# VH-VL binders against Regulator of nonsense transcripts UPF2 (UPF2), part 30

Target 1, 187 residues: Regulator of nonsense transcripts UPF2 (UPF2), of Arabidopsis thaliana (Mouse-ear cress) (f4iux6r469to655)
Amino acid sequence: RLLQRLPGCVSRDLIDQLTVEYCYLNSKTNRKKLVKALFNVPRTSLELLAYYSRMVATLASCMKDIPSMLVQMLEDEFNSLVHKKDQMNIETKIRNIRFIGELCKFKIVPAGLVFSCLKACLDEFTHHNIDVACNLLETCGRFLYRSPETTLRMTNMLDILMRLKNVKNLDPRQSTLVENAYYLCKP
Key: E = the ipSAE of ESMFold2; O = the ipSAE of OpenDDE; V2 = 0.75 times the mean of E and O plus 0.25 times the DockQ between their complexes.

## First folded at step 24 (VH-VL; framework fv_mosunetuzumab)

Design o3 (from n4 with heavy chain D31E; at its last look DockQ between E and O 0.86; V2 from the best seeds 0.71)
Fold by OpenDDE, look of step 24:
Structure o3 (fold): chain C 187 residues (1-187), chain A 118 residues (1-118), chain B 112 residues (1-112)
Amino acid sequence: as target 1 above (187 residues)
Amino acid sequence: EVQLVQSGAEVKKPGASVKVSCKASGYTFREYYIHWVRQAPGQGLEWIGWINPWSGYTKYNEKFKGRATLTADTSTSTAYLELSSLRSEDTAVYYCARDEYLAYFDSWGQGTLVTVSS
Amino acid sequence: DIVMTQSPDSLAVSLGERATINCKSSQSVLWSSNNKNYLAWYQQKPGQPPKLLIYWASTKESGVPDRFSGSGSGTDFTLTISSLQAEDVAVYYCQQYWSTYTFGQGTKVEIK
């Protein structure tokens, strides 16, 4: 019943309250159920990802297996989808990459994984890989750029992105998308 | 310390295949590209291709497309170059090299001599 | 493919003297958007793999002595050893990584 409230947590206060209540239901089985529920956030409810990430970050201090399980699931999902070229998977890819990005802002996902995902998109900078890369950058690019430990890496990655934009001669829509993502990171 | 350690020298007949390994250590293997470069005796450097160990994506010099196969095993932090249909002209020292941003090569293996002779 | 041409093919310089190696690319490796030159210099000693000296045309790799410097932009680049030392005897290569990867033919530096 508690997990049924997750989709309704559209504010910090609501997710924090739910998180506190969840702490009283601590069991390995319940942790697995929670992770599954978080992972299965509707593709049309991307606004929940930030709050879900907050919950995970809060619980990480006392339930270490929750972030590890979720991150592993997201990484596995990314790996399974990265080579898929069907347009029908784009929403799932976007949900996946945004969740990874939101978790990175809470330092649940290591920066290295984010950069690896970005590189995977840039390796084949076509079709919805462009969308995935831009969504990732829009989600956590500025965060990484402003962090002293990752600013150089992000700078270099953004340079690669813009070079590819130029070399690939993208259509106006894609070009604009890339430029917007770039300037969101480097205002 | 970053290290790339390659497999030992190989002697092959024309038409055969060779597989060279490059074991990486001292860094996160999946976060860097691995390039392969060869150098014929007394000659310059020739780029063969690169692999992203994490994604498995590869790019090849057009000259080697169809003959060269790059692979990587993240569990062992090892990259592989397989070259098929060997010719005498393939006699060279083969190097693996590390690259973070598809730019310059900041670390190199010690090289593997592959000799192709009848 | 971008062709890299070095000059000279070989260079003999006295100890303590300046050594200058030139590298020319068949097309520009400068990107106007970030104003970076996609060019590197490597040193290779006998029996050893190449060692990175300079990247982005002028940035020294960590651990590289101050006597090494890179300059140039667009299609013309120069590696300079301000005061040649005995340990600098090697073959030096320029490399572009703007479009695929190509190397110069190498310049052999020896002591006169």
Scores: ipSAE 0.756, ipTM 0.916, lowest interface PAE 0.7, mean pLDDT 95
Fold by ESMFold2, look of step 24:
Parts: structure tokens; sequence; C-alpha cells
Structure o3 (fold): chain C 187 residues (1-187), chain A 118 residues (1-118), chain B 112 residues (1-112)
């Protein structure tokens, strides 16, 4: 029904139309179904994350359990995966962190959670954690750098990132990824 | 108001273990590293290690690797230091301290005296 | 390990006069890319934990009296108390946070 249309919402107009129609299905069961559908966005459809985040932001004022449930599920997923090194998890980690970053730009995820995720990646700056950190920065790093309330915190994080790049022996792909992420935040 | 409140003084025999707690309040516990530092009587300060309470990652001073274990419980905002195989040289005041960016320590606990006596 | 060496070990200064404490690191703690010195100063009064005074070598922590200042760069650093007060009697420690964390041996400041 309405949830089956989510994967097709590839524009602002389409997600906004679905969001308006969904407002009339305001029951606890329907809200839980929506959160599960949003969370299970296909790993191959990362372009949907901004539109899903837009929907959540629109619904947040009237359906406060939607953002709270979704954010908790994403945080739990991050924690369940952060120490896992199996290559089969990388696509899920990237979906997870990009969704967190998109929701931060819509002020659904607090910046504090984003900085906690970034710190975790910097604490053990190797393997998947490098890719996850860079994807987070590419998604919301410039937003946080340009926001007055978070500029200093983001500057401190970027200082740590570049120190780690210079001290650790990163391969050329990882080095380029870190440089690109840094300059996207701070041109 | 930021506070770090530590558990009370302990007396231990050589070879035993000790576990010191550090209860945090007045800030978002998961956003800050917790460091542990000790000070032997009449002596200076020695860094033991840090923990990121949210991620669970730790870093240890090599001197304590294998004897010190840092843990944290975000549900109670409490960090722990466990030090095993105690010797007389471990007699010291043990401090927890807060740090946001792996840099300087902006808040300290009151300290916990651990005495190792035969 | 970066070794931090303070001088003097103890210092007696008359009330209202200047106290100067030196700290030398075995390696530079200045990172040229951000132009920051990874150096802090702490004050410790008897029976109390250390208290942060100065970070980034010269930046004063909130609530620290103006008579305290930090200076220096690279390997040589100085803590200055411009007009010593009775409540400034303490042991002072420098600390580097460039590579792990090490402290100077401390400098005890007393009133003459």
Amino acid sequence: as target 1 above (187 residues)
Amino acid sequence: EVQLVQSGAEVKKPGASVKVSCKASGYTFREYYIHWVRQAPGQGLEWIGWINPWSGYTKYNEKFKGRATLTADTSTSTAYLELSSLRSEDTAVYYCARDEYLAYFDSWGQGTLVTVSS
Amino acid sequence: DIVMTQSPDSLAVSLGERATINCKSSQSVLWSSNNKNYLAWYQQKPGQPPKLLIYWASTKESGVPDRFSGSGSGTDFTLTISSLQAEDVAVYYCQQYWSTYTFGQGTKVEIK
C-alpha cells in the first residue's frame, strides 16, 4: 500500500506527497510499520536516504515516536557492527552511517551522536572504520563545519583525522578517501 | 555541574586485584573519554590508559598492559579500572579524568587510595 | 615516550612577586600543521586532585585567575604566576598529550 511506494520516492515531490497521505494513518501499528520500512531501505538505494530523512523530519512534530524509534535502531545497528571486520558488513555499515548523517542534517539525529560515531571510528582508525568515518564526513561534515554551534567540535575532529592520516600507514586508496572527505568539509 | 565521584579507599594484599569505580554526572557520559592516572605517595602523576565509554575502545600505557582493564557502563554513567597482580609499588591514589578530544583533562575525580600491604 | 622535565623542583617566592616554572620535553610537542603545542599545566593542592590551568601551552581554562599564564613552544615551556597569592601554594605539573600522556615530575611552589 503506502509503504510499497517508499522505494519509488526518488524526488522531493514524491516523498512529500506520500508523507501527506501517510499523516492520515496515525496509529501505533502504522507508525511501527513505517519505521521498519524506513530502516530496511535497500543497501543499493542510498539515494533514498535523503528523501526518507525528509519524511521523518516532516512527521517528527506530530509523530514523535517515529524519529525516536528510528534513531535508536540506527544507533543500535552502529554499535552492533562497529567492531565487526567481516567484509560482508561494509555495505550495511555505509547505509547505517549515511542514514545517521542525513538525519543529522534534518536535525533529527543530534550532532552529539554523529560525533560519538566519528570518535569511535577514529579510536581504531583502520579497516572499515576509515571508510565509515569518511562516508559520515561526506554526508554531513560540511553541514556541521558551517553550523556555528558545531564548528569548533568539527574542527577538532578534523584535526584528529589528519593527524591519524599522517601518523598511520594508510594505503593510497584510504589516503585519498581521507583527503577527499577532509576537503569536502573544509575547502 | 560536571562531577566524577570515585569509590572509597581500599586495602589489598600483594597478588590481589582491585576495582575502582568512577561515577560521572552533569554531562553526556558517552561524549567524553575517561582516563585513569595514579599518583604514588609523594610522587608525580602516571597515566594508565583511556576508554571511550560509548564505543568500548581502550588504549593502555604499555607499562600496565596485561594488568589493567578499563570498562564502562553507559547505563549507569560509570567507568571502572581493574588492576590485577598488585604489588607494593601499586600503592597510590588512583584518579579518573575526563577528556573530550584525546587531549588535556578538564575534570578529575576526587581520587581513590589503594594501599597494598603484606 | 616523551619525557617531561620541570625546573626547579621547588620554588619559594614572596607574596605579590612573580613565580616562574619551566618545563622541557624530550621531543617537540608542536604540530606544525595546526600550529598547536600539545602541552597542559595542572595545579594540585594538598589532598586534592589536579586542576587544569592552561591547555595548548598558552590558553587559560575558564575560571583560572588572570595572574596565571603559559608561554613557550616546541620543547620549552613556562608557567608564570605574575603576583603570587597565598592560595597559589601547590605543586604544578606540565603534561604533554602529543604522543600518549606524560607528566613532569612537579614543581612545589611555596611562600617565603
Scores: ipSAE 0.559, ipTM 0.824, lowest interface PAE 1.7, mean pLDDT 92
ESMFold2 (binder alone), look of step 24: mean pLDDT 94; pTM 0.954

Design o4 (from n4 with heavy chain L102M; at its last look DockQ between E and O 0.74; V2 from the best seeds 0.00; counts 0 for: pae E 2.1 > 2)
Fold by OpenDDE, look of step 24:
Structure o4 (fold): chain C 187 residues (1-187), chain A 118 residues (1-118), chain B 112 residues (1-112)
Amino acid sequence: as target 1 above (187 residues)
Amino acid sequence: EVQLVQSGAEVKKPGASVKVSCKASGYTFRDYYIHWVRQAPGQGLEWIGWINPWSGYTKYNEKFKGRATLTADTSTSTAYLELSSLRSEDTAVYYCARDEYMAYFDSWGQGTLVTVSS
Amino acid sequence: DIVMTQSPDSLAVSLGERATINCKSSQSVLWSSNNKNYLAWYQQKPGQPPKLLIYWASTKESGVPDRFSGSGSGTDFTLTISSLQAEDVAVYYCQQYWSTYTFGQGTKVEIK
């Protein structure tokens, strides 16, 4: 019943309240159910990802297996989707990469994983991978760029992005998307 | 210290295949591209291709497409180059090299001599 | 493919004298967005793999002596050894990494 409230947590206060209530239901089985529920966020409810990430970050201090399980699931999903070319997978890809990005902002996802995902997109810089890369950058690019530990790495990745934009001669829509993502990271 | 250690010299007949290994150490293997470059005796350097060890994605010089296969094993931090349908012209020292940003090669293996002769 | 052409093919220079190697690309390797030249220089001694000296046309790799310097932009680049030392005897290669990866044919530097 508690997990049924997750889709309704459209504010910080609501997700924090739910998080507190969840702490009283602590069990390994319940933690697995929570992770599954978080992972299965609807593809059309991307606005929930930031709040879900907040919940995970809050619970990480006392329930260490929750973030590890979720991150593993997201990484596995990314790896399974990255080479798929069907248009029907684009929404799933976007949900996946945005969730990874939101969790990174809470330092649940290591920066290294974000950069690995970004590189994978840049390796084959076409169609879905362009969208995925830009969504990732829009989600956590500025965060990583402003961090002293990752600013150089992000700078170099953004350089690759812009170079590829030029070399691949993208259409106006894709070009604009890439440019917007770039300037969101480097205002 | 960053090290790329390659397998030993190979002698092959024309038409055969060769597989060269490159074991990386001293850094996070998945974070860098591995390139392969060859050098025929007394000649210059020729780029073969690269692999992203994490994603497994590869890119090849058109000259080697269909004959060269790049692979990587993250569990052992080892990259592999397999070259099939060997010709005498394939006689060369083959190098693996590290690249972080699809740019310059900052570390190289010691090279592996592959000799193709009848 | 971008073709890299070095000049000269071989160079004999006295110890302590300046050595200059030129590299020309068939098209520009300068990216206007970041104002970087996608050009590197490598040193290769007999029986050894290439060693990175310079990247981004002018940035010196760690551990490289001060006597080495890279200059140029667009299509014309130069590697300079201000004072040639005995250990500098080697073949030097330029490389572009703007579009795929190609090397110059190499320049052999010897002591006169």
Scores: ipSAE 0.863, ipTM 0.938, lowest interface PAE 0.6, mean pLDDT 95
Fold by ESMFold2, look of step 24:
Formats: C-alpha cells, sequence, structure tokens
Structure o4 (fold): chain C 187 residues (1-187), chain A 118 residues (1-118), chain B 112 residues (1-112)
C-alpha cells in the first residue's frame, strides 16, 4: 500500500515521488485513508511534518477535500487538548501545533487559525501553553512576521507575549524559551 | 454591520440565578472576545469578565469569581452570562461588548436590566 | 487592579465652549516596547450603551466628530471637546486595558 511508504519519506524527492504516485488513486475512500495516515504521524517523527505538508499542498490542486479534512481534524484536536494539563498530552500538543504551523507556511492553514491558536495559548499562560505557543512561533512565526498581510497582527501578538513574560514571573527556562521564540520571529 | 442583541429584562428574587444572552451578527463570532460589563442604577461601569468563543477560555473580575459563568455557542453566535446567588446589589443593566483581543470595546449590546428584589 | 480616577465628576459648559475631562491611572498604561497607551474613552448618553470615542489614548474611532480629541501618556490623560454641542450631553468614561479592564467613575457633561 502507498501509505506504508509515508514514514520513509524523509526528503523532498521521496515525498514528491509518493505524491505523484498517489494522484492515480483518486477515490473518496483513498483520500480519507490518506488524511488519517497524515494526521496520525508518530509524535516521535516531527521531521516528517514539513514533507507531509508539502504533499498536502501538492494534492490540494487535484484533491481539494484532503486539505479541508486535515485542517478541520487539526483544529478539532487543538481545541480538545488546549485545556488539558497533564504531561502525557504535551507531545501530542506539540505535534498538533507544529503541523498547523507547517501547513500555514504552505498556505493550506489560514493565518487566522494560527492567530486563534496563539490567542488561546496566551489566554491561559500555563507551562504547556507556553511550550505550544513557542513551538508554533518557531515553526511559522517568522513567515507570518515577514508577510505584509500579517506583519501587524504578528507584531501585536509578539508584544503581548513579551508583556506576559514580564508580568507572569516565569522561571528562567520558560523566560528564555519565550525570548528565543520572539527573536526567531523578529531578529 | 456589527450588532450585539441581548435578551430581555429579568426580575429575580434574592438567591436565584439569571442567564443573559448576547446574539452577535455581522462578523465572524469566533474571532472576537465577548466581555460583560454591568452598570447599577445611577452608577458607573464594572467589568465582569471575558470569553474567547473559539477556545472557551474565560477570565473573571475577582468580585464575580464563583458566581459568574460565561459561555458561548459558536453554532448560534451567542454568548451567555449566568450570575448565581443574586443579591439586591446585583440590580443593574448588563452589557455585552466586543473586543478583538486584549483591547478596547468597539461594539456594545443594548443592555439587559436585571432587577433583584423581594 | 489599576484604579482610574476622573476629574471633575461633573462639568457644566456653555454651548460652543471647550470641555476638558481628565483621567489618571494608578499605574502607567504605556508599553514602552510599542509606545502605545492602553487607554480608551467612551460616551454614554441617557438610556443608551457606551459608545467608543477614542482608543490608544488619542486615536479617534470612525464616525467620531473632529471636535473630540484625546491626549496624554503614561498615567495622565485628557479628553477634550473643542466646541461643545447639544448632542454631546453625556457621561464620559475612561478605561484602561493594560491589565484587565477598569473604568473611571465617569464625568457627566452638561450644558450651562
Amino acid sequence: as target 1 above (187 residues)
Amino acid sequence: EVQLVQSGAEVKKPGASVKVSCKASGYTFRDYYIHWVRQAPGQGLEWIGWINPWSGYTKYNEKFKGRATLTADTSTSTAYLELSSLRSEDTAVYYCARDEYMAYFDSWGQGTLVTVSS
Amino acid sequence: DIVMTQSPDSLAVSLGERATINCKSSQSVLWSSNNKNYLAWYQQKPGQPPKLLIYWASTKESGVPDRFSGSGSGTDFTLTISSLQAEDVAVYYCQQYWSTYTFGQGTKVEIK
């Protein structure tokens, strides 16, 4: 099955090759299976997210339901997890938000969803939400800061992030994490 | 046109609860915060709290913590304030207001009078 | 909480004359990193909800007449009505949004 090759696509050429082959399997059932396989990327294999996002962007031109289904599943996952505080969810939260961020760089996820995720993390500035926000910024923050249509919104979000860092008395690790994410976006 | 339409006036006994609705139209409901502010007769404005309708996160003024509950239903574009254990000093007009994010209130509902008397 | 104190509590001004309302915050509402003052002004006419006039201390909301202006920075702010008109009879509130949300006690503006 072509989906079994997905975890092995560790290069641009490998994911592109699989993507071309997958175009010949254009059925509704196969598209749903692909979306599930992409969504269930192992939490230990975050390097695959950029390649999976590339595949989705390529297929968006010929299989329009693939990006729409995947984005909806990721948004639903974010909202189901954002209020949960236990440690066993943090790896899933990081996978979720990095996938959202990668898809944003490929213009599959709208910037509005990224800003909604950031707002939620800043609304409850907990240790998990700080890690999630910083991972999102590391993934797509500079992309959004450099884009003229989103520069002002990203600047405002970064200002709020730094204000919260100064007010909330973060420990040194979290304070450094926030500062590093800030300067990655706005060097 | 942005519009916030609130439910009608309420009369309640001390100890009861009240639930005020705020129906939004003319914008993407989940993208803006809804704040609740009250005004006792002849008095100024008092902030109660906000809700992020997308995430469900809330924040409350300390004075109302434990008595106020803010909720939102994105499918109907409606925000709710529930205030429990009502006292006569809770008699006020209750407003909802829209905020893009940690900013000023650019649109207000018409207000809902809640009267608490025995 | 940041306490917002307005002065005067009430003000009577002749038509066409200048009305000046002061607002003082217990802490600075200026964020030096973006040079913005987190302060707004609202107008409330009898029987109506508040209406936004000014945000970021000095930026007028669309549709607000030019006679309204906001000024000040840090802890001291002013709303000025350069030529008072009959429809300007209202209570005016300042509000900070630096740390949560608090309002001044209000200033009632009346015609002499």
Scores: ipSAE 0.548, ipTM 0.835, lowest interface PAE 2.1, mean pLDDT 91
ESMFold2 (binder alone), look of step 24: mean pLDDT 93; pTM 0.945

Design o5 (from n4 with light chain T100E; at its last look DockQ between E and O 0.76; V2 from the best seeds 0.65)
Fold by ESMFold2, look of step 24:
Structure o5 (fold): chain C 187 residues (1-187), chain A 118 residues (1-118), chain B 112 residues (1-112)
Amino acid sequence: as target 1 above (187 residues)
Amino acid sequence: EVQLVQSGAEVKKPGASVKVSCKASGYTFRDYYIHWVRQAPGQGLEWIGWINPWSGYTKYNEKFKGRATLTADTSTSTAYLELSSLRSEDTAVYYCARDEYLAYFDSWGQGTLVTVSS
Amino acid sequence: DIVMTQSPDSLAVSLGERATINCKSSQSVLWSSNNKNYLAWYQQKPGQPPKLLIYWASTKESGVPDRFSGSGSGTDFTLTISSLQAEDVAVYYCQQYWSEYTFGQGTKVEIK
C-alpha cells in the first residue's frame, strides 16, 4: 500500500512523508518488498532516483539491510549489463548508474564502488560504456572531486577519461558528452 | 603491507597448458589491475596482459592473444594466468604485478618458473 | 608498439661514483594535458622480482634511497645513481605505460 505511493514521490516533502509512514512497517518481509520496489524504479523516471536515495539514507540507521540489499542488487545489475552491447539495455544501464551515483552522494554507495564502475567503463571505452561513464560523472563526479577523501582518485580517473578521449578519436556526440562530464566535475 | 604470492614452479611438456596463481593481500583487491609479465632466462621483461578483477575486463598483448587467459576470483583475492599450447620458448619466470590506474606497477609477485621441455 | 631502448647494455662503476642509465622511447610518452611522462624505472636484483624505483619519470617511490633520481622528458630519460653502493648491483629497466606496456632491454650495473 505504501509502496504504491513511491512513483508519486516527486518532491522532497512527499518522499519524506512516505519515509516517516514506512517506519511503522519494520519487518523483514516489508524491508525486502521496499528494496524491490526501489530497485524497480521505472527507467523513464530518473527524477525519482534522488528521492529514493534520500529515503534509503533516512532509513539506513534503523533498517541497515535496506541499503545493503539495494547496493548489492545495483552492483549485480551493473556487472550483468556492463559487457552487453545491444541497444535495448542502454536505458537500464543509465538508470542503474545514475542510481549508484545518487546513492553515493547520500553516502549509501561507497566511493570505491563508483570508482570500480567508472574503471570498468574506461577499460573498454566504446559504445554504451562511454554514455554510462559520462552519466555517472554527471551524477556524482563533482561530489567526489570536491570531497577531500576522493579528490586525488577522481583526478586520476578524469585524467584517464581525457586520455581515452584523445587517443580514441571519438565521434562528435561522444566527444561532447565526455567534455561536458569532465567540466561538470572540474569546472 | 601489500603482498602478491604466486604458485610454485611448473614443468610442462610442449602442447600442454599451465595455470599460475597470484594471491593478493594487504589492499582492496578489486581496486587494482593485475598484470602478468614474463622473463625468459637471461632476457628482459615482456608484458602479457592485464585483468580488472572486479569487472572481468582483460587486455592482452597481441603476441599472447588466443593462448593466454586471465581470470580473477574476488572472493579469494586471487588472479590467474593460463597459458595454452606451450612451446619451449615459453620457458620463463612469470610475474604478476599490481597497477591502480593503467600506469606503473607498484608491487610484484615473487615469480613462478614455468619450464617447457620434452 | 612504443619501443624502449636503453644504453648502455652494461655499465661498470666504481663504488661511490655516479652511474647514469639512458632510456629512449620511439615516440613521446609525455602527455601535455596533464604534463606527465608515462615512464617508470625498475630495479631487479639477481633472483628477485623487479622493484619500482621511479614513476612519472622523476617521482621516487617510497623507501627508495635519495641517491636514485630520474630525469628527462618526451623521448629521452635518465636514471642516475649519484653514489653507487654495493647493493645497487642489479639490472635496471625503463618502462613506458603510455600505450600498453613495453620495457627497455635492461642495463646491468656492476662494480668496477
Scores: ipSAE 0.566, ipTM 0.837, lowest interface PAE 1.9, mean pLDDT 92
Fold by OpenDDE, look of step 24:
Structure o5 (fold): chain C 187 residues (1-187), chain A 118 residues (1-118), chain B 112 residues (1-112)
Amino acid sequence: as target 1 above (187 residues)
Amino acid sequence: EVQLVQSGAEVKKPGASVKVSCKASGYTFRDYYIHWVRQAPGQGLEWIGWINPWSGYTKYNEKFKGRATLTADTSTSTAYLELSSLRSEDTAVYYCARDEYLAYFDSWGQGTLVTVSS
Amino acid sequence: DIVMTQSPDSLAVSLGERATINCKSSQSVLWSSNNKNYLAWYQQKPGQPPKLLIYWASTKESGVPDRFSGSGSGTDFTLTISSLQAEDVAVYYCQQYWSEYTFGQGTKVEIK
């Protein structure tokens, strides 16, 4: 019943309240159920990802297996999706990469994983991977760029992005998307 | 210290295949691309291709497409170059090199001499 | 493919004197958005792999002596050794990494 409230947590206060209530239901089984529920956020409810990430970050202090399980699931999903040539899963890809990005802002996902995902997209810088890369940058690119420990790395990644934009001669829509992502990270 | 240690010299007959290994240490293997470059005796440097060890994605020089296969094992931090249908012209020292941003090569292996002779 | 052409093919310079190596690309390797030149210089001594000296045309790799410098932009680049030392005897290569990867033919630097 508690997990059924997750989709309704559209504010910080609501997710914090739910998080507190959840702490009283602590069990390994319940933690697995929570992770599954978080992972299965609807593709059309991307606005929830920031709040879900906040909940995970809050619980990380006392329930260490929750972030590890969720991150592993997201990484596995990413790896599964990135190699798929089918164009039918763009919404799933975007949900996945945005969740990874939101968790990174709470330092649940290490920066290294974000950069690995970004590189994977840049390796095959076409169609869906362009969208995925731009969504990732829109989600956590500025965060990483402004962090002293990752600013150089992000700068270099953005340089690669812009080079690829030019070399691959993207259409106007894709070009604009890439440019917007770039300037969002590096105003 | 960053190190790339390659396998030993190989002698092959024309038409055979060779597989060269490059073991990386001193850094996070998955975070860097591995390039392969060869150098014929007394000649310059020729780029063969690169692999992203994390994603497994590869890019090849068109000249080597179909003959060169790049692979990487993250569990052992080892990259591999396999070259098939060897010719005498393939006689060269083969180098692996590290690249973080698909840009310059900041670390190199010691090289592996591959000799193709009848 | 971008073709890299070095000049001269060989250079003999006295100890303590300036050595200058030129590299020309068939296409510009300058990106206007970040104003970076996608060019590197490598040093290769006999029996050894290449060693990175300069990247982004003018940025010196860590540990490289101050006597080494890179300059140029677009299609014309120069590696300069301000005061040639005995240990600088080697073949030097320029490399572009704008579109795939290509090297110059190399310049052999010897002591006169």
Scores: ipSAE 0.646, ipTM 0.888, lowest interface PAE 0.9, mean pLDDT 95
ESMFold2 (binder alone), look of step 24: mean pLDDT 94; pTM 0.952

## First folded at step 25 (VH-VL; framework fv_mosunetuzumab)

Design ko1 (from n4 with heavy chain W54S Y57S, light chain W31S W98S; at its last look DockQ between E and O 0.78; V2 from the best seeds 0.00; counts 0 for: pae E 8.2 > 2)
Fold by OpenDDE, look of step 25:
Structure ko1 (fold): chain C 187 residues (1-187), chain A 118 residues (1-118), chain B 112 residues (1-112)
Amino acid sequence: as target 1 above (187 residues)
Amino acid sequence: EVQLVQSGAEVKKPGASVKVSCKASGYTFRDYYIHWVRQAPGQGLEWIGWINPSSGSTKYNEKFKGRATLTADTSTSTAYLELSSLRSEDTAVYYCARDEYLAYFDSWGQGTLVTVSS
Amino acid sequence: DIVMTQSPDSLAVSLGERATINCKSSQSVLSSSNNKNYLAWYQQKPGQPPKLLIYWASTKESGVPDRFSGSGSGTDFTLTISSLQAEDVAVYYCQQYSSTYTFGQGTKVEIK
């Protein structure tokens, strides 16, 4: 019953309350169920990802297997989808990459994984990879840009992004998307 | 210290294949692209292609498409260039080089001489 | 493909004097969005691989002596050695990485 409330947690207060209540139901089985529920967030409910990430971050201190399981699932999903070109997978890809980005802001996902995902998108800078890269940057690009330990690396990646935009001669929509992502990270 | 150590010199007949290795050390192998560049005797530098060791993604110079194959083994931090259907014109020193951002090459292997002769 | 053309092909300079190498690209390697030039310079000594000297047209690689500098923008670039040293005898290459990767034909620098 508690997990059924997850889709309704549309505020910090609600997710925090749910997190507290969840702490009283601590078991390995319940942790697995929670991770599965979080992972299966509807593709149309991207606004929940920040709150879910907050919950994971909060629980990470006492339930270490929750973030590890979730991150592994997200990474595996990313790797399985990155080369797929079917239009039906775009929403799943976006959900995946945004979740990774949101978790990075809580330091649950290491910066290295974010940059790895970004590089994978830049390797083949076409179709869905453009959308995925931009969504990732919009989610956590500014965060990484402002961090002293990652600012240089992010700066260089953004420069390469702009280079690719120019070289690939993108359509107006994609071009605008890339530009917006760039300037969101680097005002 | 970042090091790229390549395999030894090769002598091949026309039509044969050659596989050159590049072992990386001193950094996280998955975080950098590996490029391959060749240089014919007394000539300039020619880009062959790059590989992302993490994903296995590759990009080739159109000139070498279908003939060059780039691979990487993350377990051994080693990149490979295989060039098939060798010609005399393929005689060159082949270099591997490291690139973090698909931009400039900050570290190079010592080079591998491949000689193609009948 | 962007063609890179260096000038001169060879240069003899006295020790302690200035050496200037030019590089021209067939099209601009300057990004209109981030205002960066995708241009690098390499030094290659006999029997050795190329060594990175300059990237982004003017940024010096770590460990490169101060006498080396890169300048230029768009299609015209220059590598300058302010005071040539004996160890600077080498072939120098410019490289663009705006579209794929291409190199200049090289400039041989010798001591006069």
Scores: ipSAE 0.094, ipTM 0.686, lowest interface PAE 3.0, mean pLDDT 93
Fold by ESMFold2, look of step 25:
Structure ko1 (fold): chain C 187 residues (1-187), chain A 118 residues (1-118), chain B 112 residues (1-112)
Amino acid sequence: as target 1 above (187 residues)
Amino acid sequence: EVQLVQSGAEVKKPGASVKVSCKASGYTFRDYYIHWVRQAPGQGLEWIGWINPSSGSTKYNEKFKGRATLTADTSTSTAYLELSSLRSEDTAVYYCARDEYLAYFDSWGQGTLVTVSS
Amino acid sequence: DIVMTQSPDSLAVSLGERATINCKSSQSVLSSSNNKNYLAWYQQKPGQPPKLLIYWASTKESGVPDRFSGSGSGTDFTLTISSLQAEDVAVYYCQQYSSTYTFGQGTKVEIK
């Protein structure tokens, strides 16, 4: 019942209110149900990802299995999809990578996982992987660039991104995506 | 401390294959590319290729494509170079090297001498 | 492929004096998008693997003495050892990483 309200939490106050109410439902079964509900966020409702990530961060201190299960499911999903090229998977890939990026900003996903995902896209910088890399950077790239412990790694990954753009013959849409992602991280 | 420890020297006959190992420690193995570079006696450095241990993807210097095979085992943090159809000009020290960025090589293994003798 | 040419092939320098090694690429290694030169310098002593000194043409790797510096842009680069010391006797290689990976032929630095 409480989980049916998740798609309606389109503000900080709404997700915080639901999070407080959820604290009274602290059982293993309920925690698994929450994780599955968060993971199955509609592919068309990407604006919810920041609010879901906020809820996970709030619950992380007292319900440590929630973030650990969610992060594992997202990583498994990324790895299963990274080499698949059919158009039906692009929306799922974007949801996946944006959720990973949002959770990184809330310190739930470690930066190492974000860099691993980015490296996988840069290794085969074609097709969906261009869009996935750019969406990851749009979500958390500036955060990682401005964080002292990750600035060097992010700077070097952005340099690789621009090198690949200049070497690969990207179509105009993809080229614009790469440029926008780059300058969003380094304005 | 970051270390790349390679397997010992090998002597092979022309036409044989060799497999050199590179065991990594002191860092998260899957986060870095492993490159292979060789150096013939008294000569300069020649890049062979790289592997991304997290995905298994590889890239080869065209000169070695078809003869070199790069693999990695994340469970043992070990990268491998296999070079087939050996010739006397393949006699060299073979190095593994670490690279985070598809750029410069910040750590190197000690090298493995492969001697191809009749 | 980008060909890297070093000069000289061998260099003899008195202790405490400046050593200068030149490296020229057949194509520019400067990215106009980020204004970085994709060039590194390595030091290799006998019986040892190469050791990274300089990356991005002029950025020193941690632990590298201040007497080492890199400069140049585009196609022309230099490595300078401002005051040569005995432990600096080695072969020095430049490397581009703009398009795949190629090394210069090396410059052997010796004491006069």
Scores: ipSAE 0.033, ipTM 0.637, lowest interface PAE 8.2, mean pLDDT 89
ESMFold2 (binder alone), look of step 25: mean pLDDT 94; pTM 0.954

